# Ledger of designs, part 19: VH-VL binders against Phosphoglycolate phosphatase

Target 1, 238 residues: Phosphoglycolate phosphatase, of Staphylothermus marinus (a3dnn7)
Amino acid sequence: MIRLAAFDIDGTLTINRSSTVLCLEAIDALRKLEKNGVIVVLVSSNALPVVVGLKKYIGLSGPAIGETGALIYYGEEEIVATTKYSAKQAYLDVLEKYNEYVYGSWQNMFRLHDYALKIRKQYLSKDNEIYSLIKEYVENKYPYIKVGYSGYAIHLTPKDTGKGKALKQIMEKHGIRREETMGVGDSIMDWEFIKETKIKVAVANADPELRRKADIVTTKPSGYGVVEIVEKILDKPP
Below, E stands for the ipSAE of ESMFold2; O stands for the ipSAE of OpenDDE; V2 stands for 0.75 times the mean of E and O plus 0.25 times the DockQ between their complexes.

## First folded at step 6 (VH-VL; framework fv_felzartamab)

Design p14 (from zo3 with heavy chain T57Y)
Fold by ESMFold2-Fast, scan of step 6:
Structure p14 (fold): chain C 238 residues (1-238), chain A 119 residues (1-119), chain B 107 residues (1-107)
Amino acid sequence: as target 1 above (238 residues)
Amino acid sequence: QVQLVESGGGLVQPGGSLRLSCAASGFTFSDYYMNWVRQAPGKGLEWVSDISFSGSYIYYADSVKGRFTISRDNSKNTLYLQMNSLRAEDTAVYYCAREYWDSSGFDYWGQGTLVTVSS
Amino acid sequence: DIELTQPPSVSVAPGQTARISCSGDALPKEYAYWYQQKPGQAPVLVIYKDSERPSGIPERFSGSNSGNTATLTISGTQAEDEADYYCQSADSSGTYVFGGGTKLTVL
């Protein structure tokens, strides 16, 4: 029996990969997992309050992972940092030096460890060039920080943390073994936490590399694929 | 700087016991899974055992199950391997290795400690 | 149960490209890792997550993982690259497996 299921939000619980609109059928599926005693973990690069707010209004009692794994909310106002480092100084440095190309995410006001930069609209055609420039600058000057690019935001994250680290800490705290877990995502960046689970799921419209690594690729995209896999799990335990 | 320093190896007779230690420094020890990996003289690397952040989850290679016990003391930043019922085939350099949190790879290794099982 | 198969030896002249293969059923679904080991020394991670280089590892080291085969490539091989190279991955149960190792000779 699956006892814990971890889901990335954007592109996985949404109607598609270019929208932030939730797939309500997927949200209903998460509620069905909760009612059947499965611990549902939301995994995100968003600031922690965004993820906690979402889990609260869905009605999920499980932990929430925010800031690309740097923060875990366990409930009852218990918040645990998975790193002692902060990318704040690197973020402020980049914001000043590369202000022509990037601006800060509004969520940075609510961040402690992981900081996000947005590429200005007029420079989106050069996004990989700007990403590479910032990555080279930051990783040379701040050796404890790594730089990732999702296609939506450039994230400055302490090297000693990530979504997979946070998920492993949650599993140990709750007494959940790998064999009792499922992970679902849409991006190759989600592989970091999905690989720590027993049932590795990619939605139909996920990155080709994630689909190749996954144990199961759903027939439906994004949130509709989540509905598909949840129905299979609840019908056939384990 | 990340450092892992093994100790406790030596010469032991078949059926004997040894306890290996690995002293960790330069990082938050309790934030990492830790591993023991061994290498017989002139042979390749063989994974031995894995221990989770607080020691709740432990896995062993089939060749050592029931004879070896991995443990950790996070207050002392130390990893242990208790080796019982030692066999000639256990003769190897034993490495302490830190598991890279992102992906089941080993980003830092100790210098190793030699265990020789011989009569 | 999984096995990772490497050639026992590879020889290249200085400045030439060395390619070391690692084959196994886990590789389509799991990351490959590569370690360099010189005589009397501990292994050193040179490639992680199929193709990423740790800080301090020269750019001449690169990796790939396609189909059932992971490959470590050393372009412009230098004398100091002479060593044993091991691939490593995880099996389906979450335990770890190493390849048998490849002795790289630079002559």
Scores: ipSAE 0.290, ipTM 0.743, lowest interface PAE 5.2, mean pLDDT 90

Design p17 (from zo3 with heavy chain T57W; at its last look DockQ between E and O 0.01; V2 from the best seeds 0.00; counts 0 for: pae O 11.7 > 2, placed apart)
Fold by ESMFold2-Fast, scan of step 6:
Structure p17 (fold): chain C 238 residues (1-238), chain A 119 residues (1-119), chain B 107 residues (1-107)
Amino acid sequence: as target 1 above (238 residues)
Amino acid sequence: QVQLVESGGGLVQPGGSLRLSCAASGFTFSDYYMNWVRQAPGKGLEWVSDISFSGSWIYYADSVKGRFTISRDNSKNTLYLQMNSLRAEDTAVYYCAREYWDSSGFDYWGQGTLVTVSS
Amino acid sequence: DIELTQPPSVSVAPGQTARISCSGDALPKEYAYWYQQKPGQAPVLVIYKDSERPSGIPERFSGSNSGNTATLTISGTQAEDEADYYCQSADSSGTYVFGGGTKLTVL
């Protein structure tokens, strides 16, 4: 009944929200979806090569979304940008002005549109204050750029794109209706793509705001919650 | 620089047909869902229809299903609304609107074109 | 069917805070959007995604969405803010709905 399932990576397919270690049971669940003909889409704020590498070695044939929706990988011969804008100039400006609080993500050398800033360890307790400061500065000076915070990094992203826009483009290209889709995530930032799906899922340890909006909140956290929801949907074919 | 300009409105008799056009400029038209929203004289806003990037996905308000047809020509940066079997209650200013990138709100609107259905 | 309810009118003195409510069952799960419409003009987006403000919209405009009610707040209301205000949200099925509109009078 579900033909496409979209998953956030960090905090959703990992063992918890503080680790990049994959939950192998969740990866097995994704492969089970793939084997049953479900298109699995990985959705991430990471640079495109990181997402594509993961999708390739898991063995998923579906598209991948990187750079917070700014890039879609359909295959080696087909990589599509969802925006003509780049946050590069805003990113360089912030690095110069706020270098005391933030540094650039190493992945930025592999980015084209979306740029990530990391908060220095000594300022993590003031992360929301630093985020708000950068957001106000950037959105006033660069009105075509938006600023979001994932808990891992502050992202500067063109306003005319996002994870939801990229997912809708994938759905249209593959002839998949909203009623045939599921979205799973752990952050309120994931709501942008999850809301575009029929079955809206938050893992047990997701942000309270996302849990409130979701149709289903799993009983288990992160990757273990992914196993739970995959088993549930595969129990009701066709 | 974003502009949306509607045209094609006018006076038409009940049961008649009319085609509205919306000329878009200042942005990549094919990267946006497009909408028609109407407003009857002295009344509130009513959503009419939307169309996806390439026209594969189309939705209509129940009040216009089977009578109105939305379409787009990305090579001409133009949105259309073909209105058939018009009724007095279809009398309204019709706005062309661009969906904000998340497909839930409308960030730019045209100035509207008046459609009057009367004998 | 899906419906958003707004008060038909709100009056406020210049410099005071105006609050316009929008209630509906979709709002706990969907974003709210707010539009300002002056006589003879097309609507202008003033708040998107519950609480975000477009470039060029004065800082006195703010929004929130809690429970089943979204609220547009205008702090230090000015004469030029007198207009009709509409809330709008999305159905989970991909259709859209507008509130009935609120006429804001600044006296």
Scores: ipSAE 0.316, ipTM 0.744, lowest interface PAE 5.0, mean pLDDT 90
Fold by ESMFold2, look of step 7:
Structure p17 (fold): chain C 238 residues (1-238), chain A 119 residues (1-119), chain B 107 residues (1-107)
Amino acid sequence: as target 1 above (238 residues)
Amino acid sequence: QVQLVESGGGLVQPGGSLRLSCAASGFTFSDYYMNWVRQAPGKGLEWVSDISFSGSWIYYADSVKGRFTISRDNSKNTLYLQMNSLRAEDTAVYYCAREYWDSSGFDYWGQGTLVTVSS
Amino acid sequence: DIELTQPPSVSVAPGQTARISCSGDALPKEYAYWYQQKPGQAPVLVIYKDSERPSGIPERFSGSNSGNTATLTISGTQAEDEADYYCQSADSSGTYVFGGGTKLTVL
């Protein structure tokens, strides 16, 4: 029986990978999990207030993971950092050096540890090349920082944390064993938390590398894939 | 500087018991899963057991299940392995290993402690 | 019964490229890790997450994982690379498993 289900937001609960519009059917599916006593955890690289706001308005009682795992929200009086380091200095350096190609995410004003860069529209056709340049530059110059790219934003994150570390801590705090868990995402960046779960799910339009690693690839994309897997779990749990 | 130092190995008769300790320093011990891995003389590596951040979840290799007990004391930064009902095939160097915090994998190892089970 | 299969030995001349294979059913779904062990010493992680190098590991070490086979590649092999090499991943039950090890000889 699944007692905890972890979901990425962008590209997973949205209508597709290029929109921030939520798939309402997916939101209804998450509420069904909540009603059936499943702890639903939103796992995101978004700033924590974005993730917490979303979980609250959906009606989810479980913890929320923001800033790529650097922050966990357990409740109004219990917000936990999973790192003592910040990527702020590396982020400012990258803005100075690579301003032609990238700009800062508006969410950075609400971040403490993880910082996001957006690739300017005119350079999106070269996004992987720009990501590789920034990754090599940052990881060589700032040994405490790792660089990731999900297709939405480039994230600079302290190396001593990540989505997987944060999810493991939640599972232990709630007494949830790996065999009681499911993880769902659309990006290879999500593998870090999905690999920590028993039922590893990629939505149909996920990155090829994530689909290769998943136990289940849904037949429908993004939020519609979430509906698909939730219905299978609640109807005939594995 | 991450350090893991095993102790408690020695010579013991079949059927006997030993308790291994692993003293950890240079990192936040409670943030990591910890493992025991052993290597019989002239043989390959064999995973023995792991233990979660708080000790809430524990797994054992089939070869030691029911005879060995892993534990940790986060206030003392120490990992333990209680080995009971020892057999000749348990003879090995026992390594304490830190599980790579962001994935499965053992990024730091102690130098090991030798356990010899023999008459 | 082994879950990860490695050749027992590989020999290369100095400066040549060594390739050590590791085959197993878990590898399409799990990361592969590689450890170097010199006589009388503890293992040292040389490749993590299929292809990443820890800090301090020479660039001549690289890794890949495709299908059910992971490969450790050492380009420009040096005498100091002579060691036993172990791959590691999870088995089908979700516990950890090591390959049997490969003795790399640099002649």
Scores: ipSAE 0.016, ipTM 0.608, lowest interface PAE 8.6, mean pLDDT 90
Fold by OpenDDE, look of step 7:
Structure p17 (fold): chain C 238 residues (1-238), chain A 119 residues (1-119), chain B 107 residues (1-107)
Amino acid sequence: as target 1 above (238 residues)
Amino acid sequence: QVQLVESGGGLVQPGGSLRLSCAASGFTFSDYYMNWVRQAPGKGLEWVSDISFSGSWIYYADSVKGRFTISRDNSKNTLYLQMNSLRAEDTAVYYCAREYWDSSGFDYWGQGTLVTVSS
Amino acid sequence: DIELTQPPSVSVAPGQTARISCSGDALPKEYAYWYQQKPGQAPVLVIYKDSERPSGIPERFSGSNSGNTATLTISGTQAEDEADYYCQSADSSGTYVFGGGTKLTVL
């Protein structure tokens, strides 16, 4: 039986991967999971305040993961860092060298460990090239930093943490076994935490690589895929 | 099947105002950046302004900053260009153009609407 | 702020190859786009992302980008290809820029 379900936010709980608008049906589905005793965990590369805000207003009581796993929110008085390092210096360095192509996410003002870069509009068609350029530069100069691209932002993250590590810590804290978990996402970056779960789910419009790796690919995209898989789990609990 | 139809052009005096509209059909309007491009008589193309999916990102050419306002109503599949403080050099055919979804080019254009600024 | 420079005019005999250049410092850092415009008509995209051809555009149209110059090539030029051609790109400030345009005359 599933006791914990982890969900990415951007592209997963939204109406599609090109929008930040929440899928209301998906939100309702998450509420239903929680009502049925499932711990719902929001997993995101967003700054922790964004994730916690969403958690709160959605009405979820479970932990939240922010900054690509670098921070876990268990409650108002319990925030845990899963790393001692920060990508801030690397971020500043990238801004100095590559500000022609990228700019800092506004959320960086509220970030401690993981820092996000946005690709300027005019260069979106070259997003992969820019990502590769920054990745090579950062990982060469900063051996303790890894660079990922969610399709929304380029993330500079300490190597000793990640979405998977954070989720595993949550599972351990709550006494939940891997066999009792489900993970849902849309990006290959989500595989980091999804692979730590028993039921590995990719939404229909997920990255091809994630779809190939997942146990289940939903027929509906993004938030509607979440609705689909939640209904399936609630209808036929494993 | 993609169609863009501009309207609102006409004759206006210097210092006057005019509002252009572009009606879009044949595609999901909210999924695309939209642009205005103008062409003075006998001259080349000049980019004027663009607007993102929901209007969060807006850019203007320096020549129109502070005078023109681009906007969109996704519920009506319509792009707008409010032009204030018009000048003679603003005289042009104004095209609305859809931005290529994965690039920074314009894959579909309207027929254009003529704006003439003259005393 | 970038600038794209095109030759004002290019002449070619029918069946011959026409080449229109577009030079700018932003190239090859930025993609080039090409538009065909016939008198009294709106521009039509004929090449995107330097060398990609939209559906419906004849195969005789091709594009390349080398150094600081993008080139539109029309092999086997036909009378119907006579038109104004504009290159276009963008800068890091969010501004799109067009070349001055090239009048292609088919002799």
Scores: ipSAE 0.000, ipTM 0.512, lowest interface PAE 11.7, mean pLDDT 93
ESMFold2 (binder alone), look of step 7: mean pLDDT 91; pTM 0.940

Design p22 (from zo3 with heavy chain N35H)
Fold by ESMFold2-Fast, scan of step 6:
Structure p22 (fold): chain C 238 residues (1-238), chain A 119 residues (1-119), chain B 107 residues (1-107)
Amino acid sequence: as target 1 above (238 residues)
Amino acid sequence: QVQLVESGGGLVQPGGSLRLSCAASGFTFSDYYMHWVRQAPGKGLEWVSDISFSGSTIYYADSVKGRFTISRDNSKNTLYLQMNSLRAEDTAVYYCAREYWDSSGFDYWGQGTLVTVSS
Amino acid sequence: DIELTQPPSVSVAPGQTARISCSGDALPKEYAYWYQQKPGQAPVLVIYKDSERPSGIPERFSGSNSGNTATLTISGTQAEDEADYYCQSADSSGTYVFGGGTKLTVL
């Protein structure tokens, strides 16, 4: 039986990977999980207020992970940083050097550790080339920072944290064993936290690399796949 | 800067006990899962045990379950392995290893400490 | 029950490409890691997450993981690359497994 389920937001709880519109059926499924005693954790690279706001209005009681694992929200009086480093200096450096290709996420004014760059629309066809260029520059000049690409944004994150580290800290705090967990995502970047769970789920339209690594690949994409897997585990628990 | 230094190995007779220590420095010890990995003379690497951030979750290889106990003291930045009921097959260099923070591999290893179980 | 199989030895001439395979049922779903070990020394991580290279590891080292086989590739092999190489993976049950090791000889 599953006691904790962790979900990526963008591309996983949305109607598809190109939209930020929530799949309401998926939101209903998350509320159904909590009604059945499962702790629901939202995992995101978004600034903490974005994740916490979503969690609050869905009515979830579980923790929220923001800034690619750098921050965990357990409640209004308990917000924990998982790293002492900040990628802000590297972020400002990249903005000046590569301004032709990237711009800063508006959420960066609400960030402390993890910083996001957006690829300008005219360069999206070369997104992997731009990602590799920035990754090489940053990781060579700032050895304590790692660079990842979710398909939505390029993230500069301290190397000593991540979504997996944050999830393991939550599991330990709540006395949840790996065998009691499920993780769901759409990006290879989500593998960091999904691999720390027992039931590893990729939605149908997830990155090929994530689909290969997952235990279960849903037949439906994004939020509709979340509905599928939630119905499956509640109907036939392990 | 990251360092792991093992100690406590030596020669013991079958059925004896030893306690290994691993002193960690150069990183926030409480932020990492820690592992013991061993290597018998002229043989390959074999995973022995791991321990979570605070020690609430612990796993052992089947070959050592019930005989070995892993523990940690985050205030001293030290990992321990208590080895009881030692057998000749436990003869190996024992390595302390840090789990890579976002993956299930080992990014830093200590130099190892030799345990010889012989009569 | 994950098990990783490596060839016991691989020989290559200086400047040629060495390829070391690692096969196992876990590899389609788990990351592969590669360690270099020279006599009397602790293992050194040379490839993590299938294909990523740690800072300080020469770019001649590369990795891949396809199907049930992970491969460590050393291009333009140097004499200093002579060592034992171990692949490693993990499963969701909280266990870790190493391959049996491959002795790379540069002749």
Scores: ipSAE 0.101, ipTM 0.688, lowest interface PAE 6.1, mean pLDDT 90

Design p24 (from zo3 with heavy chain Y100F)
Fold by ESMFold2-Fast, scan of step 6:
Order: structure tokens, then C-alpha cells, then sequence
Structure p24 (fold): chain C 238 residues (1-238), chain A 119 residues (1-119), chain B 107 residues (1-107)
């Protein structure tokens, strides 16, 4: 049996990729995993308090990864930064220079390392062009920062961290081997942590690039796909 | 019940190509990582390549990288190894092996197929 | 250390206990697996996940993994146990490595 399962939140544990409403069936599935001895890790680009709050109130005991891997919450007395760098200066620079196209995420006031930009509604049809423009500008001027686009927000993240680095640190701390792990997501940005697991899962409505990289693509979308894969692994012989 | 049956081995000249097949039966093939492992005459076991459930994640030993291509057809329950630019040191018995669902060991092996690379 | 190191040979009298070691840097974090190979035959899994026995493998076979060393132990060794034994493990990236093999002689 798997001993650790890592899940993206937005678009993966929600009812679909356009909503923040949780799929309650998926939440129930995560609770069943923990009841069967599996460590459940929530992985997110959201500010750490958002992820930790969700984890606590849905009743999960496993670690949480916030800020695109820059922060790990193991418990109230143990919060670990995986990087010494901050994208704050790059974020402020982009916000000023490209203010016609983007605005800052409200969560940025609760961030330390990873910073998020939203594309203004009138420019969403040119989201890839705007993403590429910002990526080229930031990565040339701030070589220690990388730029990713989740479909929800453009993230400026220190290059020396990521969701995968954070997950590997959690595995090492808990003595969990790669071969005992599963990763589930919906965005190509989730590949960074999913590739570090044995069982690589994309939900049915995931980005085409992630569906091509994953080993298992569920038949059901978002949270309903999470229910599907959890049932599958719990049915496997030990 | 679980069976892995290999085929395609034979004699080839240096620089030549050969394609190995492994027919799987008795289990849900698409639920397992599959591996190729080789053994040169009188030598030990050497891991060659693995392929994930759908074929989207593939790794190779450094000695074969760029020359060998592992693939699978889940509709036919068959694993393949396309071997190009063969060298004398590739001479070996090639085994098809199934990997555990949740770990890195090999629970079932085929009988092997001999590949001889000589002039 | 990417490599797993085994002694090239181990000799034991019938009825005695044979111990085959396998050492490498992967072993503190990864499972060890053991395979028996008789001349002209495919390898047969005898121990998986450090210490578990597959159905059909005699109870006299056992395994352990402590620190940097995994050990295959064969109690009351019999003539039919004479074979080459290989340990195997994985690194954290999911690639695999075999030990060099140990020839067990029973006489």
C-alpha cells in the first residue's frame, strides 16, 4: 500500500476547475486515506494560512505545502521555508510595469516568498502572451526567480524551490520512499510534485500536458476523479 | 497464472537493430510498471529500462540511453524494447520483469531472450 | 553510492546458516529485494520489501535491512539452495540497481 498521497487543491479537490467549492466526496476520500494509515499532504500555490486552515477544518493531520513549495507546515511549532529568496521585489516591479494587464492577488499580503498576479478579465484571451511577456522580463532581470502560470494566476517563485522540492523534504522527514507515494493534480504546474511520486495521477479535466505526463488519468473530473483514484488504491492488495 | 513470454532475440551485427517483445497475461497489464533487465554471459544482472502504467514516464540506464526505446501497448498487453546502434557489449539475455504496484522490486520475470551482437 | 556491493562468494556446509550481505547508500531509505538464480534459469524473487517472503518460498529464507546493509539469511541450508543471489534496490529517482551477485556453494 501507498503510505503518502499528495493532492493539489484548486481544480483537484474542488467540484470543477472554475470553482473553489470543495467536492465533499473528495474530502471524505482523503479522510478514508488517513483512516487507512496514509499520510495526506495538501499541495498548493495559495498562501500558507489558506492551506493550513483548510487542512485543519476538513480534519486532516498530514503536512501542508503552501506558496508553491516555498513553505511547509508540519505543525504549529514547525513551519519550514524551503528557500531564502523572495519574489516580492520582482512582483512589485511587474505590477508597476504591466499594470495594464495584471493585478495582484489579495493573498499576497499573506505571502513571504511566492507572489501571484491575476490577468485582467479583458486580457484573458491573450493569457499565454501576457504570461510569456512577464516570464521573459522577470527571468532576465531576476535570474533567481521563475515564472509559472496555473490557469488561475501567474506565480513568481524562487528558482531554488517548488512543490516537488517541498514534497521530497516531507518524504525524507517522514521516512517515506518514492515507491510508496501517489500524487494527484489538475495543472501542468502540479507536474513538479507529481513527478516525484510513484503513482502519477491527473484528473480527467486536467491540462492536456499534465494528462500526457501522468500515468493514470481518471475518468471523472476534479474531486470526483480523486474519489475514483482513492477507491482504486484502497482496493489494491497490501 | 501470471505469465511473461519474451520473443525477438537473435544474432545481429554491430550497428544493427532488433526489437524485443514481451507478451503479458494473467493480470491487469495497465496497472503495472514494466522493466527490461539484461544479463551478459557469465555476468550479473543489469537494469536496462522501465516504463510507467501508461508509458508517459520512462527511464533508461546510462549505457543504453539514446539507443534503446522502451514502449508498451496496453490494448495488446505487450511490452517492447527497440534496440538500435547495437554494440558487442549489449550481448546478453534480456528479461521482461513486472514491478510491484507499490514498490521497486520485480515479482515476476520472463524466461529471457538471448541477443547476440557479433560480426 | 549508486552501487550495491555483495561478496562474490559464500560457502556453507549443509544444515548451516548462510548469510549474504548487500551494502549501499540507498538501503537506509529504500527497500531491498533478493533474487535466486540457478544456471540457465530466470531469476526468482525470494525476498521482497526487506523481509517479506513470496508464496512458495521456504521458511528458511529470511531478510533484513539495517543501516547501509541488507542481509539475506538461509537457515538450515540445503543442496538445492546452491545458486547465485542478487540484491536489488532503487534510488530516490525511481531507477534501479542490482548488486554484483553472490555465488552460494553448499558442500
Amino acid sequence: as target 1 above (238 residues)
Amino acid sequence: QVQLVESGGGLVQPGGSLRLSCAASGFTFSDYYMNWVRQAPGKGLEWVSDISFSGSTIYYADSVKGRFTISRDNSKNTLYLQMNSLRAEDTAVYYCAREFWDSSGFDYWGQGTLVTVSS
Amino acid sequence: DIELTQPPSVSVAPGQTARISCSGDALPKEYAYWYQQKPGQAPVLVIYKDSERPSGIPERFSGSNSGNTATLTISGTQAEDEADYYCQSADSSGTYVFGGGTKLTVL
Scores: ipSAE 0.086, ipTM 0.636, lowest interface PAE 6.5, mean pLDDT 90

Design p29 (from zo3 with heavy chain W101Y)
Fold by ESMFold2-Fast, scan of step 6:
Structure p29 (fold): chain C 238 residues (1-238), chain A 119 residues (1-119), chain B 107 residues (1-107)
Amino acid sequence: as target 1 above (238 residues)
Amino acid sequence: QVQLVESGGGLVQPGGSLRLSCAASGFTFSDYYMNWVRQAPGKGLEWVSDISFSGSTIYYADSVKGRFTISRDNSKNTLYLQMNSLRAEDTAVYYCAREYYDSSGFDYWGQGTLVTVSS
Amino acid sequence: DIELTQPPSVSVAPGQTARISCSGDALPKEYAYWYQQKPGQAPVLVIYKDSERPSGIPERFSGSNSGNTATLTISGTQAEDEADYYCQSADSSGTYVFGGGTKLTVL
C-alpha cells in the first residue's frame, strides 16, 4: 500500500478549476487516508501560511509545501528552506519596469523565496505575451530565477528548487520510497512533483498534457476525482 | 561556478576493483541528487547510478547491480563509485553528473575519468 | 523494454535547419532532454523539459515533444554545431534512459 500521497490544492481539492471553494468530499477523503496510515502532503505555490492554515483546519498532520517548493513545513519548530536564493530582487525589478501590465500578489508580504505577479484585468487577453516578455527579461538578467505561468499568476522561483525537490526531501526524511507514493494534480505545472511518485494521477478535467503523462486519469473532475482515487486506493490497489 | 572533477580512473584487470571520486564545488552539494553516467569508447551514453540528497535512496542500472556501490560524503562535497568484479564491458569514460532541479535530466557534467579493464 | 530510438546520423548544409528525432514509449508520459557532445568533451545540456533552453545556449536550438517522438531543431546550423546529440528521458520507475545518439554533420 502507499504510505504517502501528495496533492495539489487549487483545481485539485476544489470544486472545479475556476473556484477556490473546497470540495468537502475531497477533504473528507484526505482525512480517511491519514486514518489509514497514509501521510498526506499538501503541495502549493501559495505562501506557506496559507497552506499550513488549510492543513491545520482540515486536521491533517502531514507536511506542507509552500512557495512552489521553496519551503517545507514539518511542524512549528521545523520549517525548512530548500533554496538559499530569493526572487525578491527580480520581483521588485519587474514591478518597476512592467507595472503597467502587472501588480504584486497580496501574499508576497508573506513570502521569502518565490514571488507572484498578477496580470491586470484589462491585459488578460495578452497574458501569454506578457508572460513571455517577463520570462525573457527575468531569466536573462537573473539566471538563477525561473518564471512560470499557471493561468492565474506568474511565479518567479529560484531555479534550484521546485515542488518535486521539496517532495523528495519529505520522502527521504520519512524513509519513504517512490514505490510507496501517489501524486494528484490538475495542471501540467503539477507534473514536477507528480513525476516523483509511483502512482501518477490526473483529475478528469486536468490539462490534456497532464492527463497524457498520468498513469491514472479519474472519471470525475477536481475534488470529486480525488474522492474517486482515494476510494480505489483504500479498497483496491492500483 | 559549478564544477565537478572526477578522479580515480585507470587500468585494472578483469575481476579487479577501482574507486572513483567526484569533487563538487560552486553549489550546495547536499541539495542535489547525483549521478554516474558512462560512455564506452566510440559508443553512446549509459546511465549507471543515482543517489539522493543524503544517500538514503539509491538506484542502479541492471548491468552494474551487485557489483557497483554509489555513495557520497556531504561534509567533503564528494561523490564516490566503488566498482568491484570489473569486466571488459565496463571499460568507459565515467562522468559525474548533477541532476537538474526537476530531477529528470543532468544540468552539469564533469570532464570524465577513463576506466580501462584489460588483461 | 523501454528504449529511445534516434537516427544514427543527420547531414545538413551550413545555414539550413537540422532536425533530430527521438522516439520511444516513455515520451508521451515523460519530459525529453537533449545533450550536445563534441569530440573529447563532456556532454552539454542544450534542451530540458521538452522545449526549454538553458542560459547560454543559442536561440537557434529548440525542442518539441509530441506523441511518442521528441525533436531537436537547430535553425541556421553553424559549423560549430557539428557534434553527437543524445536525447534522454526517464521511465515510470524513475530510472534514466539515453537514446543511441545522432551524429550531426555540417558540410
Scores: ipSAE 0.114, ipTM 0.705, lowest interface PAE 6.3, mean pLDDT 90

